# VH-VL binders against 2-C-methyl-D-erythritol 4-phosphate cytidylyltransferase (ispD), part 39

Target 1, 229 residues: 2-C-methyl-D-erythritol 4-phosphate cytidylyltransferase (ispD), of Wigglesworthia glossinidia brevipalpis (q8d223)
Amino acid sequence: MINHPEIIVIFPAAGIGKRMGYKYPKQYIKIKNKTILEHSISLFIDKIYVKKILIAINKKDYWFNKLSILKNKKINIVIGGKSRTESVISALKFVSKVDWVLVHDAVRPCLHKNDLNKLLKVINISPFGAILAAPIYDTVKKSYGNFISHTIKRNKLWRALTPQLFNLKILINCLKIITSKGEIITDESSALEKCGYKLNLVHGRSDNIKITYPEDLNFANFFINNIKE
Short names: E, the ipSAE of ESMFold2; O, the ipSAE of OpenDDE; V2, 0.75 times the mean of E and O plus 0.25 times the DockQ between their complexes.

## First folded at step 16 (VH-VL; framework fv_daclizumab)

Design m3 (from z3 with heavy chain I57L; at its last look DockQ between E and O 0.61; V2 from the best seeds 0.00; counts 0 for: pae E 2.8 > 2)
Fold by OpenDDE, look of step 16:
Structure m3 (fold): chain C 229 residues (1-229), chain A 121 residues (1-121), chain B 106 residues (1-106)
Amino acid sequence: as target 1 above (229 residues)
Amino acid sequence: QVQLVQSGAEVKKPGSSVKVSCKASGGTFSDYAMHWVRQAPGQGLEWIGYIIPLFGLAEYNQKFKDKATITADESTNTAYMELSSLRSEDTAVYYCARQGYTGSEYLFDYWGQGTLVTVSS
Amino acid sequence: DIQMTQSPSTLSASVGDRVTITCSASSSISDMHWYQQKPGKAPKLLIYAASSLESGVPARFSGSGSGTEFTLTISSLQPDDFATYYCQQHNSYPYTFGQGTKVEVK
């Protein structure tokens, strides 16, 4: 009997990243000698408790097959969907023999090891899962048009980060329910939340950034070169 | 580079217990599994069990489930194996071994120097 | 449990000899490794994944096989090669070793 958790990691990576202005998806932009995606994958690939990594890519993604990391037996490619959620769902179809799943953004390469460890330790105290999250430091404003409507109290407000840890069965079921209702979610934790499950919130570092805009590359480069290693 | 350093030789009486330590340096202790293997004098190698320090959960060879207790301390990068109710048959060299991954297979990539445990009246 | 059986248990050979050690698994495995152990020392990884030579290991060592039959070969035995060799399956728990093959001086 296996007494330790086996974890599968899912990377929804089917987005094309139009906001970056590149001719190829942003996950394939290189930092040092590795693509952002490879950096993200490398956070997990050598972990003893990671059984498999599923990368949901676009059907028109012709860049992934050029990556050397593909030769790693833990790496499995699946065809994603039109949305993040669809891509995760697609990946989940290939997961059946584990209890836990991590969902991590393909373009979040700056995850700190300690944060990941903190997140994973939730397995010992929760049957549902947890997410990494960072507090909001800036004053939060609600707008109407180009004007400020009001200020939102930021106490107990958190930015959801990845990776997010879930019980596999619960995630699958919740996503099915949410999808059937036609609800749109921005992360998988929202599905469990809507289903009434209580997820743990694990404090994560703010430098665990998601590369979304070109300027984020500067930060990613800095963090990878000076902190992550 | 990764090194595993084990505690020194032990001489114990029958019925007593012994706790062997294995300290890792030069790597990420919590991200790997630490295994224990024994070798009786003039005999082969026997796998005892392992622990994933991150989770603190250990698994055992059924043969040793009532003999060995494997623990780990992440703060000191040290894995432990305690042997209880020692008998003469428990006399052996005990090794810790780290389980690594090559990209295709798991293997024991680093070994401790071994700890001789002698059980005698 | 997967049983590993090595043959022979003891092998007497001379420097320069071609040495072949066989390991048989009770069931098909994909993860087979070979270790070399000298007296008073921990096992040293010699070959992994049945045929991959560990870094620093002389080219005279080679491994082959698949399924249930595996072979370690020393093309030309050197003085430093007199040791005990173990096959080990990393396929499934509990991990198991062969009983060992002692290569000694003839």
Scores: ipSAE 0.858, ipTM 0.926, lowest interface PAE 0.6, mean pLDDT 94
Fold by ESMFold2, look of step 16:
Structure m3 (fold): chain C 229 residues (1-229), chain A 121 residues (1-121), chain B 106 residues (1-106)
Amino acid sequence: as target 1 above (229 residues)
Amino acid sequence: QVQLVQSGAEVKKPGSSVKVSCKASGGTFSDYAMHWVRQAPGQGLEWIGYIIPLFGLAEYNQKFKDKATITADESTNTAYMELSSLRSEDTAVYYCARQGYTGSEYLFDYWGQGTLVTVSS
Amino acid sequence: DIQMTQSPSTLSASVGDRVTITCSASSSISDMHWYQQKPGKAPKLLIYAASSLESGVPARFSGSGSGTEFTLTISSLQPDDFATYYCQQHNSYPYTFGQGTKVEVK
């Protein structure tokens, strides 16, 4: 038997994306001759400890089939759902024979290998998992309409990033509970939090950005030059 | 460009041990499997095992499970293989090789220069 | 274990000759590679996935085969090609090599 962990990576990529002003979903915008999606996957593809990569795409996705990444044996497509949570659940149906799962945003193309390695080391110290996160740099204000309510103390606040690392069985159970209650979550770590599990914070780089708005493309183009393999 | 530099040749007596090093540069170390392969004089190649430095856990060919111990030091980007209870049949050149991935296939894309271990009375 | 049987063990050839060496696996494999090794040097990847040429390898080298039978061909042998050639399976543990084919001057 293999003694080292084996990991399956899930990319929820079923979003259509309207904010970028393009005819096609933002994960298919190209930077340096590769799509944002391909950049986001590329760090994981050549790792022996990554057993499988599951990409949850939209039922009406007409763009993925044109990508050469489909020819890679590790890449597996599943049909996602209306929400990020439904897409992750759909992918989890095809996950077996591993204890650990990574969930990574399809539009975070700037992940550094050292951050991933720090995250994976949590396997040695936690039965539950961890997320990459970065400290909040700016002063944080709570609003009341268009007015400042108050300043939130930021010294214990973090921006949640991905990848997020989870014990497989715990993630499946927590997502099942959350969806049965009809609760809305923005990331998978919050499902474990609501089930009472303690997740580690792993300090990641601030340049691990999620491409959300058009101006993020310029930042991503700059940051991708700094990724080292 | 990845380079693997191994420690120098060793002459050892039967019953002793030897530790061979393999220092990696020009690429990432922790997340790639580092393999060990041996070649007895005039003979072919035998796979010994590997380690993924990130996890610190080694896998072995059963033939070598009680002979070899594979370790890694992330701080120096160096993998090690220790051979115990040396016998004359352990005389060989020992290579480290990095596991690469090309065209959906795993392979050994970079090799160290080899370390000759001679076991002689 | 998947046994890789390579033949011939040695082959005498002249510059310009067409050289063919074979590798047989004890069970069907898809993850098979060829390496070249010169005296005193480490093996060097030559062909991966049975037929794909590694970067920087001369076009006179080619690989073919599938399942259990594979061949390496050198279309016109050059002086730099006198070496030992190994096939290798990466399909299952333990990874195994053929016993080697030494291509030597006639």
Scores: ipSAE 0.535, ipTM 0.822, lowest interface PAE 2.8, mean pLDDT 90
ESMFold2 (binder alone), look of step 16: mean pLDDT 91; pTM 0.925

Design m4 (from z3 with heavy chain Q99T; at its last look DockQ between E and O 0.56; V2 from the best seeds 0.00; counts 0 for: pae E 5.8 > 2)
Fold by ESMFold2, look of step 16:
Structure m4 (fold): chain C 229 residues (1-229), chain A 121 residues (1-121), chain B 106 residues (1-106)
Amino acid sequence: as target 1 above (229 residues)
Amino acid sequence: QVQLVQSGAEVKKPGSSVKVSCKASGGTFSDYAMHWVRQAPGQGLEWIGYIIPLFGIAEYNQKFKDKATITADESTNTAYMELSSLRSEDTAVYYCARTGYTGSEYLFDYWGQGTLVTVSS
Amino acid sequence: DIQMTQSPSTLSASVGDRVTITCSASSSISDMHWYQQKPGKAPKLLIYAASSLESGVPARFSGSGSGTEFTLTISSLQPDDFATYYCQQHNSYPYTFGQGTKVEVK
């Protein structure tokens, strides 16, 4: 008999990384002899409360099968879709018998244990979920074409990070509703927001970066040196 | 490097209770299971249960479900095990042990020094 | 519950001997761990996942086996190796230990 929460972690990893300019998916670029994907998974794989890890990969992924992490029985692959949302939905088809899921970017290799722990404590206080987020430090401008429209006050603005924690049934229902309306979202928390659910913001570290552009590789290499795995 | 330091030996009367502590240092406390294992004099090892401090929820060997209560305090990095309605057969050394990163998720990489609980009339 | 049975319960040996201890599980298991315990001390992990040596453990220790039958071998016994050895499974609750094998001076 298990009484503690059991969690399934979903990694949408079907993207091809066009913004990076590489001919292969950016999650397979190595830093310190581990792929970015492996760095992003590493905090979750040895946790007693993590039941399974579902990685949504591209149909044409030729690289995942070469990773030693595949030997871990918690690791399961699914074929993702053309969008992040489709990839998460594909993975959710294989999720059962848990109340909570985490969705984490395959290219956020710099997550700290303390941030993950703070996020997971929301299970004790929320029926819905939470996201990691960090304050915006730079002045934020709204554009109109190539011109500045106006400055947005950053006082209550946050960068959405991952992992994001969700009640399983609520996430599935919200994604179904949003998809049926043809709405496009950039993260899974947006689906719950549009369905009227209150999600917690959990203050995370600013160095939990998403590798998006070539210069992010240098930042990730530096930040990985300064974390405890 | 994780180190586990337990409270000192206890001598108790039958029918009383005892609370053994296990303080962790040198590593993460909250998201790893802290296990309790007992060893009666001249006998082998017997698993009692564990707690994941992050959630504050314990799991028990059915044999000990009504005997032991396992708790944790994240602010002090300390796990506790309380034994109730003590009987002479509860006389044993009680160990805390923690799962580590080496090998398996449920490995006992780190052990406390043990706490002798003696139940004597 | 998965029962773990060790054999022998006691083993007399001399320095330099090859020592073999067996552990049988009542059901097939994929993971098995071995611990060493000296009198008055906590157990110490030696081998995890049936055959992987814990860091700092001398190479004379080895483990093998799968399914229901596992062995711990000490290739050349040294004075520090006189102790009691336990196997343990973590496939299912409750986690169980073997009854122990005491390796003592002949």
Scores: ipSAE 0.187, ipTM 0.702, lowest interface PAE 5.8, mean pLDDT 88
Fold by OpenDDE, look of step 16:
Structure m4 (fold): chain C 229 residues (1-229), chain A 121 residues (1-121), chain B 106 residues (1-106)
Amino acid sequence: as target 1 above (229 residues)
Amino acid sequence: QVQLVQSGAEVKKPGSSVKVSCKASGGTFSDYAMHWVRQAPGQGLEWIGYIIPLFGIAEYNQKFKDKATITADESTNTAYMELSSLRSEDTAVYYCARTGYTGSEYLFDYWGQGTLVTVSS
Amino acid sequence: DIQMTQSPSTLSASVGDRVTITCSASSSISDMHWYQQKPGKAPKLLIYAASSLESGVPARFSGSGSGTEFTLTISSLQPDDFATYYCQQHNSYPYTFGQGTKVEVK
């Protein structure tokens, strides 16, 4: 009988990353000798509590098969959907016999181990889950057109990061409900929120960046080269 | 490189308890499972149990469930095993061993040097 | 529990001999490893995943097998190879070892 938590990690990676201007998806851009995706996967792949990693890729993704990491027994490929949410849902169809799931951005390779550990420890205190989040340091403005409408108080405002930790059954059910209503969410935690579940907020480092624009590669390169586990 | 260093040899009286330590260096601690294995004199290896320090959850061989208590201190990267109600039969060398992952299988990739626990009247 | 049974328990051999040790599992396993232990020392990983040679281990060592039957072979026994060898399953809890095979000088 297994008493320790078993966790499945899901990477929605079906996006093509048009904003980067590359001929291939941004998750396959290399930093050092590994793709961004490989860096992200490496954060989890050797963990004793990680049972399986599901990567939801585009059906037209011909780059993943070239990765050496594919040889790892924990790695499983699934076909994603047209949206991040659909990709997560697709991946969830292949998840079974576990209580917990992590959803992590494929292009977020700079996660620190300590943050991950803090997040995972929430398992001991919450049956629902938690997300990593970072505080907002800049003044937040609401705009209309190209003009400032007003300033939003930044007290108690956080940027949602990944990974996000969820009870598997609850996540599945919430996503079903949200999808059936035609609601659009930007992360999976939003689904649980809408379903009325209280998720924990775990403070994460701000250098856990998501690669979105070309300039982010400079930061990622720097952080990866200086990250000590 | 990862090293596991255990506490020194112990001589104990029957009925007493002993706590053996295993300190890890050169790698991560919390995310790996630390196992304990015993070897009685002239005998084979027996798996006692393990702990995942991150969660503080330990699991045991049923044979040792009432004998061994495995704990860990993340702040010092140290795993512990306490043996209670010691008997002469508990005389053995006790090893800590880390479970590593090869990409396909788990295995004991690093071992402590062993701690001899002698139980005698 | 998965019982691991090695054969033989003791093996007397000479330098240069071909040595074969067998390990039988009570049920089919996917994670079989071999360890070498010398007196006063901790076990050392020798072969993992039934047939993969651990880094630094001489090529004279080899492993084979699947399911319930596994073998460790030393093609030409060297003085440094006199030790006790253990098979171990990492397939399921509780983890279990074979009783060991002591390879001694004839």
Scores: ipSAE 0.850, ipTM 0.918, lowest interface PAE 0.6, mean pLDDT 94
ESMFold2 (binder alone), look of step 16: mean pLDDT 89; pTM 0.912

Design m5 (from z3 with heavy chain G100S, light chain S30D; at its last look DockQ between E and O 0.62; V2 from the best seeds 0.71)
Fold by ESMFold2, look of step 16:
Structure m5 (fold): chain C 229 residues (1-229), chain A 121 residues (1-121), chain B 106 residues (1-106)
Amino acid sequence: as target 1 above (229 residues)
Amino acid sequence: QVQLVQSGAEVKKPGSSVKVSCKASGGTFSDYAMHWVRQAPGQGLEWIGYIIPLFGIAEYNQKFKDKATITADESTNTAYMELSSLRSEDTAVYYCARQSYTGSEYLFDYWGQGTLVTVSS
Amino acid sequence: DIQMTQSPSTLSASVGDRVTITCSASSSIDDMHWYQQKPGKAPKLLIYAASSLESGVPARFSGSGSGTEFTLTISSLQPDDFATYYCQQHNSYPYTFGQGTKVEVK
């Protein structure tokens, strides 16, 4: 009986992230007294159009149960798989009665509200979905071992960001197809591409970084301080 | 801090229409629900409906579906409610209220000052 | 629709009195909220989720109850507390309010 869109948000968070050198997964590192995961979730929690938030965690995750956000009625835990794709598929089993899903990285704590809103407006113009993306600034080189092979022409190249917005039924079907073929993908949008669906690029901010290396923590700390609502 | 400022009082004839406004400041507008509630003289509070400005889609109490039209303008952070086919029983103070989320509960923590609509023949 | 019925409709009290207002729902609800309203003013949230105090609300206010029966208590009435009080269910559409309880000077 609700006429406005209702959305379920999926966070694949089953990874360990050993590149950071910690004994625990990087999404649980704290910036300004909140975990990176909590920062990544926070923008979505208080939105009436967000019906559920599904967090796919490692089956041996010892850290999530200590977070106060577990008390929030919107937060639901799912046991993830060995891959990002398996984790998203596991979460999708618990999704019903919505037409749209968002998939967002557990370690992108710097999302601005205006980027999320721009992405969500695609619901009114596309039956398929969209991703946030930012232009590539630097010259891109293809490597051969430790040597430069050649320069990749960077115009029309974009960094894929999250959140990514998908029609639920299409996403489920495409992920089923690509897993039946044994394909490995790095983001969910590529599953729709391989099924022949055209997704919109939504120009997002470059400071929507994914925390990957230790030095990214300093950047994230700076960028989180500059998020405005 | 969120503030909601409504348009001024209106005096209208039966059968006419009125459009009241609610301008939001000090917080996000587009992605929160803006609700409308009325209070007839000496009476209690009645919920009318809401809009999520981001989507431009309103939801209504069935009692008010044929009476009220709720809209929003993101460029001015303003929600509107138009009342049609006014009758004397539509005389009331009309409030806007923002729906907030605290402790896993949705609630009305920010209210406009109210707009008196008087329908008099 | 879930009907909310408050009792009493009017309550005469003196400063220092313990005041109790009840709210009954026509069917079981998970949570409800209490508002205070003074003449010419918008309602002000006092208590959410039946028993949680809103920021800046004095400790003399408390709420309790579950299911279909809820209570607002003012432990020691102050001059600023003469007002009308409303309960509201947020369990299902349409959202509904109690008819109000006016707390007035003896």
Scores: ipSAE 0.608, ipTM 0.836, lowest interface PAE 1.9, mean pLDDT 90
Fold by OpenDDE, look of step 16:
Structure m5 (fold): chain C 229 residues (1-229), chain A 121 residues (1-121), chain B 106 residues (1-106)
Amino acid sequence: as target 1 above (229 residues)
Amino acid sequence: QVQLVQSGAEVKKPGSSVKVSCKASGGTFSDYAMHWVRQAPGQGLEWIGYIIPLFGIAEYNQKFKDKATITADESTNTAYMELSSLRSEDTAVYYCARQSYTGSEYLFDYWGQGTLVTVSS
Amino acid sequence: DIQMTQSPSTLSASVGDRVTITCSASSSIDDMHWYQQKPGKAPKLLIYAASSLESGVPARFSGSGSGTEFTLTISSLQPDDFATYYCQQHNSYPYTFGQGTKVEVK
């Protein structure tokens, strides 16, 4: 591939998922006979423009090697770090010479292909990248203790989703800068933001949920069984 | 059931242009690449170029860079190849072929039925 | 460009014969595929990744090889197998095909 973009996908998957209450990481919970991680990977693995998939796992992860999807040559395993950011950074060390990278949550299996396509089309209009994002529908309150402090105007507020699309070089550079400053970020787009880059917001579906709590499994199961192809 | 259906045979005069279409059905058009291959009468297969419809960017065999223009319309799941400045040497059957990934290799898994383009005075 | 050379260009054989077609690449490749083409029809994928049999292809077809030398074998030629066969590399652009091997009735 010379004239069209080649994309690497990174899955930070080194988290243990303590909030789920399982004896194994939440990304390995099964839905329809596939782990959540496999569902997430499947969103990208067959795409012709995806060159490589890097999965940053915990060094104590003994579950991944049991997955059948591992036989796919696009999939590469790397050892993640103590944080999401560290895991992404670890993965970036093994990237090939490509221009673009997608970072996607390992436990976000409900991504719709149309959203992915919309996101990727940003490549044609931005040299920096974009993120999927969803509007906030609920009234947002800020609290002090167990009390309401005030209401935050939700106009132009968005929830950041994944995947997030970045120019590879820019992402690497920004993460280095942020890390050197000791700054903590919750997603990779924040790094580019802090570095002064303007990322596009692409409207994403609200059913692109991140599995965080046990109740989210019910939603994921429903969406995968009834909405996703 | 994936199927690629190409436009019908064309008879053209030298110097003219022709645009061949390839419509995909039964699959996700934007997830794959569409390639074009030609075959002159009694000759072998020759790769022309390809496009990734999602991005609308095409790449070409150097031999055909000034001959062929490959485009795609996602709304209709159709890929196009336009041949310009036609010469008798351009007389051939032109195939579209979808490229997919098997988990280990890239390959052409589906082919159109071919479109004969005849260039004659 | 990677040049693909098939041998022989034409092969006359009888039903039941063992047929072997060779494809040589000008440089080492990882992706080698074989296609069958009958007159007036599009090429049909037979073997991919040098040795993997495409779904629906009879077991009498097999592929082997690595590096620069690849082989397509028909263990027992059947009437339906008289056709032209092409090797193709997907290793690098531009994609290239062998010149073809026509298997005809002896």
Scores: ipSAE 0.866, ipTM 0.928, lowest interface PAE 0.6, mean pLDDT 94
ESMFold2 (binder alone), look of step 16: mean pLDDT 89; pTM 0.914

